# Designs tried in a protein design chat: VH-VL binders against b0r6t4. Part 6

Target 1, 212 residues: b0r6t4
Amino acid sequence: MARFGVDEAGKGPVLGSMFAAAVAGDPAAVPDGVADSKRLSADRRAELDDRVRASMRVGVAEVPVDRIDDPETDMNTLTVAAQADALGRVVADGMAGYVDAGDVNEQRFGRRVANRVAADVAVTAEHGADDEYDLVAAASIVAKVARDAHVDALAAAFDADIGSGYPSDSTTREFLAAYVREHGELPECARASWQTSRDALGAAEQSALDEF

## First folded at step 17 (VH-VL)

Design b1
Fold by ESMFold2, look of step 18:
Structure b1 (fold): chain C 212 residues (1-212), chain A 123 residues (1-123), chain B 107 residues (1-107)
Amino acid sequence: as target 1 above (212 residues)
Amino acid sequence: EVQLVESGGGLVKPGGSLRLSCAASGFRFSDAWMSWVRQAPGKGLEWVGRIKSKYDGGTTDYAAPVQGRFTISRDDSKNTLYLQMNSLKTEDTAVYYCTTEWRESSGYYFDYWGQGTLVTVSS
Amino acid sequence: DVQMTQSPSSLSASVGDRVTITCRASQGISSALAWYQQRPGKAPNLLIYDASSLESGVPSRFSGSGSGTDFTLTISTLQPEDFATYYCQQANSFPLTFGQGTKVEIK
């Protein structure tokens, strides 16, 4: 019987969009290997993404930097909206499934996702649901592949190695520092509201002052 | 199960300092906005301040009576919220609760609460 | 700052009674209001958010109503575990502020 799983990728990076993905269909049709305990390589994720899309219904939603930086929003609410948007593209009345809870309160997260989906669906939200349910694991892979493609497109657009886009990635921090030093402002792909972005701007200001 | 446990309360003289901790478990702490709420003995509840998650800039807001004296911080690697209280006054005597805060429909609410830790400021 | 005034400050009631508590804001807060229950010696518990939305796990005998400046918490059939102090909280703007509390006692 048809079910669904939902997850997101890219909540924590300083560069680029967050993505949510929903996967719907017969759980028995989920490709083998989505739940492996090993780290998945980019090639393996792309392979599994192709197989998931071949056997399941897939919806993807993007939350761009300008929405993330809007002070009238918050990331947990944006995660709800993204998951609901992705889910709404693939779900029908009477379906039930699991979503990875992107908030402190699982029941609140599930309620908020369900309320934003037009179809009449039963949503169960759980922390770490991608470790427990194969449809959620499949959604996690789809979201990560969408994020990977987005990062590749950004690197091409800036003609630069931007790293993973995460604050912990030294290539990402070096890209930000160099861009701000060169242009006096953040690249458009940077989440200006993130501490990493504020630090890059502050460091450039201090370096300019130290030249005197 | 979500759990919040405050510690670090005690007796301190006016002008002194204390640091409170709130240990969190049962959820991904990095997703949380966190607040401190206090309750003077026999009195009502008073919001003290809050810190947003890193995904929302990690910024803080404070109630006027504590502005400049109290500092809220967090260590996501330790799942711990902190309240540094400096220049303490007798009117700061209260049970201090840590809470999780969320925003919905432009409103701000508190769903999980710790047991509280007593701070007594007395000469 | 938005001041929140609860009425009554205390009340006595019997098990089975219908209890109403009011909360008035000094300025309009739309529906951004919460209700909390605090039993003696315990931390507060959230009952109601957004004026009328029942928090998960809260018994259906609790309900909230109102908008703007005037809000009501109702307990339809008081139970022994409901003897506590109740606080409203405006959720609209900072600083977030609470009412002074309403103590519900056994008659």
Scores: ipSAE 0.856, ipTM 0.922, lowest interface PAE 0.8, mean pLDDT 93
Fold by ESMFold2, fold request of step 19:
Structure b1 (fold): chain C 212 residues (1-212), chain A 123 residues (1-123), chain B 107 residues (1-107)
Amino acid sequence: as target 1 above (212 residues)
Amino acid sequence: EVQLVESGGGLVKPGGSLRLSCAASGFRFSDAWMSWVRQAPGKGLEWVGRIKSKYDGGTTDYAAPVQGRFTISRDDSKNTLYLQMNSLKTEDTAVYYCTTEWRESSGYYFDYWGQGTLVTVSS
Amino acid sequence: DVQMTQSPSSLSASVGDRVTITCRASQGISSALAWYQQRPGKAPNLLIYDASSLESGVPSRFSGSGSGTDFTLTISTLQPEDFATYYCQQANSFPLTFGQGTKVEIK
């Protein structure tokens, strides 16, 4: 009897924004195939995103790098805020649904999301909710597609292959290293507070000193 | 269900070293900020140090009595928190708890606690 | 460092009594205060955070109040399972510090 689902994408990358998405409507209207979202190609996710938006109400919220780097915030709190923002765009009093818990304590995460939504809603937060509930799986797809589009826009803006934006992606690390070497600073899309960014700056400083 | 299980405690002589582990399950460990809190036998609670998640820079903070002697680390691939204790002193004798830490309304709190592991530093 | 002083250090009370424990911070901490219960031989468990917010699953007989430097934990109707030591913790700044504890014995 859940009537909305919420998830986020882009918590782990060193480049760019995090996105949250909320999907609301009749659970029976959720497109077939969303349950396998983790196994989907980018093309298939984009196709499902189109179908979800055609049949459901969708809200999306972005958390930009400068917010992520703000020392007065933390990622779990930002995840709460992003999910609440996305949910608030599609929900009304009396609605109930599931959110993917972005914190250790499921009850705390659900409470914090519900408290930040103006409408009176019943939020149930669960770890791995995107594996259990079709509306959450649909929200996961929408958030990932928004993140994919954001990464494409960044690559175009820098006229460069930036990879996925994740620290584990060698293309992403190579982009950071090259940018810092050329400009002496991080690209504006990099999360400066993260270890990967600090390492890139440190490596460039050491290389410059070794030349003298 | 969330579970935290400490291990690695035991008897060690002053000046020695010991490594504690905390095995975590029932949540996405990479989301967690983690702390160590200790309690000397018959005494109160004392915060030892903490490590933030990688999403918040992975940085550590230590209480003054352990600064420079203890190192907190984590291995997210193994869902494990570590406390490396060097140059141990008799004053370090305590039950060591691992805890999850969270920030809300500018405050820092501990919601999940392990069972603790006893470290005894004695000649 | 912020020093936390609890009062009393121990008390005895009967089942059904109202019990009040106080905690004083050496400097203002706004509402950033937690209360923990530790039963003998067990790990602590969180009762209250942010001075007055009750943790999920904690009985409603527990309540917290206060701000700034002076804080109170109240147990409205003491139960046999409430025999424990109670700790306050300032949550405002590092190092995080605890009060010395209040041992509650049931008569």
Scores: ipSAE 0.855, ipTM 0.920, lowest interface PAE 0.8, mean pLDDT 93
Fold by ESMFold2, look of step 17:
Structure b1 (fold): chain C 212 residues (1-212), chain A 123 residues (1-123), chain B 107 residues (1-107)
Amino acid sequence: as target 1 above (212 residues)
Amino acid sequence: EVQLVESGGGLVKPGGSLRLSCAASGFRFSDAWMSWVRQAPGKGLEWVGRIKSKYDGGTTDYAAPVQGRFTISRDDSKNTLYLQMNSLKTEDTAVYYCTTEWRESSGYYFDYWGQGTLVTVSS
Amino acid sequence: DVQMTQSPSSLSASVGDRVTITCRASQGISSALAWYQQRPGKAPNLLIYDASSLESGVPSRFSGSGSGTDFTLTISTLQPEDFATYYCQQANSFPLTFGQGTKVEIK
């Protein structure tokens, strides 16, 4: 019987959207290689994503920066919403599956995802579910490829090397610092509510003050 | 299995300082909002302060009696929450609990609790 | 700050009794209310969140009701492990505040 797996990518970066993906179908139809390796090159991920989409039902949901920066929400709630939105695109009543728990409490996360899906579904949330279940691993790949494409589109739009978009990436921090220095404000792709963004604004303000 | 273990409590004189730690395991610590809640001997529960996850800006909030004296921090690489307590007063004497906090339906709740560590502020 | 007043402050009961504890907020908090149980010498445990939602693993003999300013925790059939102190917590705004507690003792 048909099952599902759900995961998200892009919770941690300071630049760009978070994505959730849901993969539904017969677990036996999951392409070879999804379960064998988790350290995939970008080219291998893209190839596997194509195979998953060819053999399975796939749903993707995007959470943009303006939603992430909304002070009336929080990232764990947005992760629930994104996973539920992606899942809702591919499920029917009576389906069951696994989701990667994006919160401290696994049972809470699973309950919240299930409650936001219109279909009657049985959701089991587990930490590290993408390491244990092929459908969740497939969803992880789809979400990461969607995130990769988004980052490429941002780099093209800014005509700049923006790195991975993560705070730990020096290219990302350099892009952010340079943009703020030149324009006096954060790029729209930056999550303004994040410490990395606040640091970039603070550093630029101090530098501007020193020039007077 | 989620576990929270506080440490660092003890006896300290008024005006002194103490740092509490809360070691977390069994979940992705970086996902967590964390709070400190205290309980004076024979008394009720009192919220002390909290720190949001880095995904929500890592910002802190404090109860008025401790504002400016206590500092909450976290080290996600060590899965550890900290409470730095300065300028301690006798009324800070309490068992200090670390908790996980979550927001749902505009409410803020505490689901996992440590066993607490006792801080005694006395001459 | 929102003040939380519990009633009664203490009570004595027997195993099998129905126990009701009330909590009143000094201003409307919608359904943003939690109940915690604290057994002697132990940390608090979450029982109820969002006024009436039962935390996973909590026995169904516990229930919560109310909205706005008036809330109730009910233990339908008191068990030996239920002798504890119970706290309500308003969850609506900071600072988060607790009621003074209700100690449920064996009669």
Scores: ipSAE 0.864, ipTM 0.924, lowest interface PAE 0.8, mean pLDDT 93
Fold by OpenDDE, look of step 18:
Structure b1 (fold): chain C 212 residues (1-212), chain A 123 residues (1-123), chain B 107 residues (1-107)
Amino acid sequence: as target 1 above (212 residues)
Amino acid sequence: EVQLVESGGGLVKPGGSLRLSCAASGFRFSDAWMSWVRQAPGKGLEWVGRIKSKYDGGTTDYAAPVQGRFTISRDDSKNTLYLQMNSLKTEDTAVYYCTTEWRESSGYYFDYWGQGTLVTVSS
Amino acid sequence: DVQMTQSPSSLSASVGDRVTITCRASQGISSALAWYQQRPGKAPNLLIYDASSLESGVPSRFSGSGSGTDFTLTISTLQPEDFATYYCQQANSFPLTFGQGTKVEIK
């Protein structure tokens, strides 16, 4: 019986989209090294991503910034939707697999994902599933590589170093601060609902007041 | 297993201040919306306020009776929820529960609850 | 604010009985209604959300129905552990509000 794994990347960043990925196939056919996905370099992840895509069925879904900032939704709901979207691209009736749980309640998360998939599949959600199931680890790699490519594309579009896009990244914070100082507003790729974005706007306002 | 443990309750005089804590474990705390719900002795449940996750702006909402006096905050690095209570009144006497909150079909619900901590405001 | 009114405030029943509790909202709340159970000296537990969805781990003898302003919690066959106070909660509008509670006592 064909199995699947699902995970997401880019929940925490202040810049850019979130991605979910689904990988379906034989767990025994997952490339070596995938199980250690959290310790992989970006280059190694890219290599493994190619190998996974060559040997497995892969689906990827993107959640754009405007959806993330939409007050009519929430991150948990978006995570469920993204995982279900990715999963729907690779599954058929009768398949079963694991997803990385993004909710306090694992069972609820699994149920919500399954309900959004057209095919009749058995979904089991677990916290830290990427550490336990090779197909979920593979999905984590695919999602991360998709996220990395997205960030690279943003950097190219701005012709600037935007960092990783995470709030803890000083390069990202510097980019936001500089952009707001120059333009008086957040860049389109910035999640406006993030505290980091609000901080950047607030800092610019204070600077303007100090110059007055 | 999901666990919520409240602390910081006790006896305080009217006009006094108290800070409650809620230690969370068994789940990724940073993903969770959190609420405080209180229950006066022998009475029903009353929603106090909520704080969203940082992924949803980390914003707070309060019930009218505590607006301007209570502040909800969180430290995700410590998996801890806080309720700062200032200008306490006798009617604030209650068991205070911390709860996880989630959204379903545009509704807001409380799925996990701590055992509560008693706050008594008395002269 | 949306006011929630439960009926009855209390009832006496025996093990094996069918128990019905009602909750009325002062305005339409669609299906955004939850039911909680609180045993003596314990914290509340979620039973039902979205008016009729059973929370995981809750026995199937519990069921919810209704929409708009009128809702019902039903216990098909009352068990010893079901003697408790039950609360409805509107989940539609802020501030979130609860009913006054219904105490289910042993006859």
Scores: ipSAE 0.882, ipTM 0.937, lowest interface PAE 0.5, mean pLDDT 96

Design b2
Fold by ESMFold2, look of step 17:
Structure b2 (fold): chain C 212 residues (1-212), chain A 123 residues (1-123), chain B 107 residues (1-107)
Amino acid sequence: as target 1 above (212 residues)
Amino acid sequence: EVQLVESGGGLVKPGGSLRLSCAASGFRFSDAWMSWVRQAPGKGLEWVGRIKSRYDGETTDYAAPVQGRFTISRDDSKNTLYLQMNSLKTEDTAVYYCTTEWRESSGYYFDYWGQGTLVTVSS
Amino acid sequence: DVQMTQSPSSLSASVGDRVTITCRASQGISSALAWYQQRPGKAPNLLIYDASSLESGVPSRFSGSGSGTDFTLTISTLQPEDFATYYCQQANSFPLTFGQGTKVEIK
């Protein structure tokens, strides 16, 4: 019997898009090794992503920086919308499955995802569902691979090492600081609403004052 | 499963300071918008302020009576919300609740509440 | 600031009664209203959000209605467990504000 799993990647970075992925099909068809997702290299994730897509139905949704920075939105609501969009691409009436809860209240998250999916499905949201369910782990891999490709494309577009795009990554912070110093503004891939971006703008303003 | 535990309340003189903590568990704290709501003994509920998640800018908002005296902060590595209260007044005497806040349909609501910690400000 | 006024301030009712509590906002808030229950000595519990949406785990005897400035919480068949103070909260704009409360006493 067919079931589904849903997860997202890229909620935490200061650079680039967030992605949600949904994987649907027979749980027994899930490739070996998806449960070990937190230890995977990028090459291993890409290999597993290929195998998941070969044996399962896969949907992916992207949430770009412009939506993330829209003051009329919030990231938890955008996570709901992204997961529902990804899920809606792959499910049929009567399917049941698990989603990784991207909010404090698991029941609220599951309700909001289900309400945005046209198909008649049973959604169960749980924190850490990617650690508990192979279909969710598979969805996590697909979302991370989409995120990895996005980061690679950004690095190529800026002809720069941008790191992982996370605030904790010193390469990412150095890229952001250097770009703002050179251009007087944030790169378009930066989430302007985030403290890391505000700090980069503030540091550049102080440097400009020190010139005088 | 979700648990919020406030601490740091006590007796303090007017003009003094206290720092309240709210220890969170059972959810990914970094996803949460958090609020402080207070209740003077025998009285109703009063919103104090809130802090958004880092994913929404980690910005704060405060009620007018506490603006400039109270500071809300968070430490996601410790799953802890803080309320720094300075220049305390007798009118600040209340049970202080930490709560989770969410936005839906352009409304802002509180679903999980701690059991509160009492702050008494008196001579 | 949006002021919230509840009516009545207190009431007494028998088990099985239908109880209504009203809440008026000083300006329009669309459907952005919540209801909370607080039992003596305990933290508030969310009952209803968005004027009429029942929070998970809340008994179906609780319902909410209204839009704009006038809102109602209804307990269709009062139970002994429903002894508490009830608060409305406008959810539309900051500062978020609460009504003064309605104490429901069971006779």
Scores: ipSAE 0.834, ipTM 0.913, lowest interface PAE 0.8, mean pLDDT 93
Fold by OpenDDE, fold request of step 19:
Structure b2 (fold): chain C 212 residues (1-212), chain A 123 residues (1-123), chain B 107 residues (1-107)
Amino acid sequence: as target 1 above (212 residues)
Amino acid sequence: EVQLVESGGGLVKPGGSLRLSCAASGFRFSDAWMSWVRQAPGKGLEWVGRIKSRYDGETTDYAAPVQGRFTISRDDSKNTLYLQMNSLKTEDTAVYYCTTEWRESSGYYFDYWGQGTLVTVSS
Amino acid sequence: DVQMTQSPSSLSASVGDRVTITCRASQGISSALAWYQQRPGKAPNLLIYDASSLESGVPSRFSGSGSGTDFTLTISTLQPEDFATYYCQQANSFPLTFGQGTKVEIK
């Protein structure tokens, strides 16, 4: 029986896109070792990603920074849209599965995702679904690997160490601070709506004032 | 299950300050927009203000009657919403509810509510 | 600010009755309207959002209709637990505002 799992990665970073992934197939066919992406090394995730893609149907959706910063939407809505987009790539009528709930209300989240998928599917949303369902865990890995590749590409484009892209990462904060000092503006990959971005801009402005 | 528990209410004199807390559980707090809504004794509901999630800039909005006096903040590490109330007035007397807020079709709604905490401002 | 006016302010009804409450906005708010129920001594509960969408877990005897400026909450068959105060809320623009409430009392 074909089922699916859906999850996302990159919700919390100040740099770069968010990614959602959907994995469809037999839960029993999920590769051994699939677990929450936070518990695996980047290399191990990459290996598992290859195995998942080789044996399952996989869909990935990207939410770019400009959409994240769009005041006409919100992160929860974007998460729903991204999950639905990824899911729509792998499902057909009659399929059922689980998604990692990104809303306060799990049922609402599941309904919102289902309503955005063209196929008639049964979507069950649960908090922490990636810890309970192998297909969701697989989707988590796929999403994280996509996110990792995106961050690597950004680092290469800037020819700089940008860190993980998360606000708690000192390397990321240092990169932002340095970039703003040099250019007087945020890099294109920075989510301007984040407090971290605003802090970087504010710090640079203050520094400039202190020099006069 | 989703649970919101307000605390910090009490009796305070006009011009005084009070800080309310709202402890959240049963969901990932960092995902939620949060609002404060108050209700004067025997009266209707009045929106006080809101704070978005950190994923949406953690920006705040306030109703005109509390603008400049009240501050909404959040500590996601503690799953707690705050309402700092300064320069309190007698008309601020009310039960204060914390509530989750979400967007649907460009509308803003309150789906989960705490039990409320009573703030009484009196001489 | 958008002002919300409910009608009536109060009504008396019996179990089994059909109850209708109206809400009027001072300006167009599209379908961005919610209905809340508040039982005595309790916090409000969301019933309807987006004018006509039933919140999960809410009995089907509740329904909402309307768009623009005029909205209606209907309880098809009033139950004992439905005696409460009902509020409409415009969700279209800030500041968010509520109607003054409609108290549904037992006849």
Scores: ipSAE 0.891, ipTM 0.939, lowest interface PAE 0.5, mean pLDDT 96
Fold by ESMFold2, fold request of step 19:
Structure b2 (fold): chain C 212 residues (1-212), chain A 123 residues (1-123), chain B 107 residues (1-107)
Amino acid sequence: as target 1 above (212 residues)
Amino acid sequence: EVQLVESGGGLVKPGGSLRLSCAASGFRFSDAWMSWVRQAPGKGLEWVGRIKSRYDGETTDYAAPVQGRFTISRDDSKNTLYLQMNSLKTEDTAVYYCTTEWRESSGYYFDYWGQGTLVTVSS
Amino acid sequence: DVQMTQSPSSLSASVGDRVTITCRASQGISSALAWYQQRPGKAPNLLIYDASSLESGVPSRFSGSGSGTDFTLTISTLQPEDFATYYCQQANSFPLTFGQGTKVEIK
């Protein structure tokens, strides 16, 4: 009865890494409460993450900023690679499960993930799979907790409040603007290829030109 | 089920403007790279331009005949792709298709297509 | 720009025939080539990507081959639903370009 679920977190932030997580085991062993992952507090997510790791096999993969910014890559391909890496850490031949589709074409996403996993597995990719399958919801929690820890580590490394790392977060935008004004360049944790980062550089250059 | 529905086509005079829309459903639109491909009546297919997802910089590329006259944009909150066409010419007369684009093995391909909307540029 | 030339521009064939369509690129494009089918009055649909990879749901009578500059689409046993126009597309570099099309008609 062993099955798996896979999801990722951190696709949308302008700061830091994306993470994928895979959870494998008996679906009946999935802790209660994983289905509400999108509405959970950080403390509740951390508690559920501990419980998932105690009862299930868990794999996590990280995609750092330098890979995200590589012009020879794209986010959907990186999502496939991350999910396959995480999944490969926990599965064996003959297992079947669900992954959250990170692409327009569900069948293509499932094929690409399966093809990158060494074990012989049956992958079903679905949009919104984290809303339908407890194992995928559990994977979502694990990925989000890994992302949360990453953001905390970045904040510590820069000795600054960096917010959530999302473009819509005013604290994140303020961090970017201040850093570029002070240093003349983006922080290493910023996804330089993204519009939010380009806007921060552009604004600082215009401000500097206006001083002359 | 993935669905793409173009709208906004019609008759317009040379030098005029028109905006096409493509309503998307059945997938997370923010993940998609999107393209416009056109087909003049009785002729073959011609790539017009594309826009990447926000996760890949939301950058655009255009075919030379439309560069500077056409603008591709997207509104992820409405799951809608747009093609703003300015300074229209008779040679822009075509059925305009909205497509999804993906990259695999260094190639770029189009898997989902709308039914198209006809733009006629004529005096 | 990479120019794509298809041969023939049209052909007549009977159900059951083996049909071969070729596509030539003006410069090397490795395996970055797609084939599309367009039935009369319909939007195109993808048959083959990466020169030889069959898109999900496409019948196995379709196959693609080639690399570099010369590519072939083969329909092993033509069926009534295969009467359509076929386009190749180079997928290697922008602008993405299509061949002029090959119309397959009932004889």
Scores: ipSAE 0.828, ipTM 0.905, lowest interface PAE 0.9, mean pLDDT 93
Fold by ESMFold2, fold request of step 19:
Structure b2 (fold): chain C 212 residues (1-212), chain A 123 residues (1-123), chain B 107 residues (1-107)
Amino acid sequence: as target 1 above (212 residues)
Amino acid sequence: EVQLVESGGGLVKPGGSLRLSCAASGFRFSDAWMSWVRQAPGKGLEWVGRIKSRYDGETTDYAAPVQGRFTISRDDSKNTLYLQMNSLKTEDTAVYYCTTEWRESSGYYFDYWGQGTLVTVSS
Amino acid sequence: DVQMTQSPSSLSASVGDRVTITCRASQGISSALAWYQQRPGKAPNLLIYDASSLESGVPSRFSGSGSGTDFTLTISTLQPEDFATYYCQQANSFPLTFGQGTKVEIK
């Protein structure tokens, strides 16, 4: 009996898109090793992603920076929309499954995801669902691999080492600082509405003042 | 289970300061928008202010009577919301509730509430 | 600021009665309205959001209706636990504002 799992990756980075992934199929067909997704190297995640795609149906949705920066919405609503988009690509009426809750209220999150999927599906949202359900763990891997590929593409597009894209990554902060210093503005891949981006603009402004 | 527990209330003289805390559990605090709502004894509810999550810029908004006197902050590593109250006035006397806020469609709503902490501002 | 006026300010009712509480906004707020219940000595809890959507776990005897400026909360068959104060909240714009409350008392 086919079921589904949904998760997202890239909520926390200051650079680039967030991704959601849905994995649907027979739970018994989920590859071994998905349950350790947070402890895996990027190479191991890519191997598991290949296996998941070989044995399961997979949907992926992207939320780009300009949607993340839109003041008329919020990250939790965008997480609902992305998960629903990914899920809608792989499910049919009558299917049931688990999603990783990207909000305070699990029941609200599950309702909002289900309401945005055209098929009639039973969605159960839980915090930490990727630690509990193999289909959600598989979705986590797929989302992280999509995020990894996106970061690689950004690095290539800017011809630069951009790090992981996370605020805590010194390579990412150095990329932001250097780009703002050279161009007077944030790179297009930066989430401008975020404090890390505002801090990079502020630091460049102060450095300019100190030289004059 | 989601829990919100306020603390730090007490008796303060006008012009004084007080810092309230709200300890959160049962959810990923970093995902939450948080608000403070107050209720003067025997009176209705009044929104005080809010702070968005880190993922939405961690920005704050305040009701006019408290603007410039109150500061809302958060420490995601401690799952704690704060309300720093300065230049307190007798009209600030109330039970202060922390609450989770969410936006759906065009509306802003409060689903989880703490039990409140009493602040009394009296000479 | 959007002012919210509730009617009545209080009412007396018996278990089993149908109770209707109204809330009027000083300007249009579309469907951006919530209802909260506050039992004596307790924190408020959410009943209705978006004018008519029932919060999870709230009994179906509660319903909400209205749009624009005029809104109604209905309790179809009053239960002993429903003796409380009810607040509407406009959810459309900041500052978010509440009605003054409607106290539902045992007759």
Scores: ipSAE 0.862, ipTM 0.923, lowest interface PAE 0.8, mean pLDDT 93

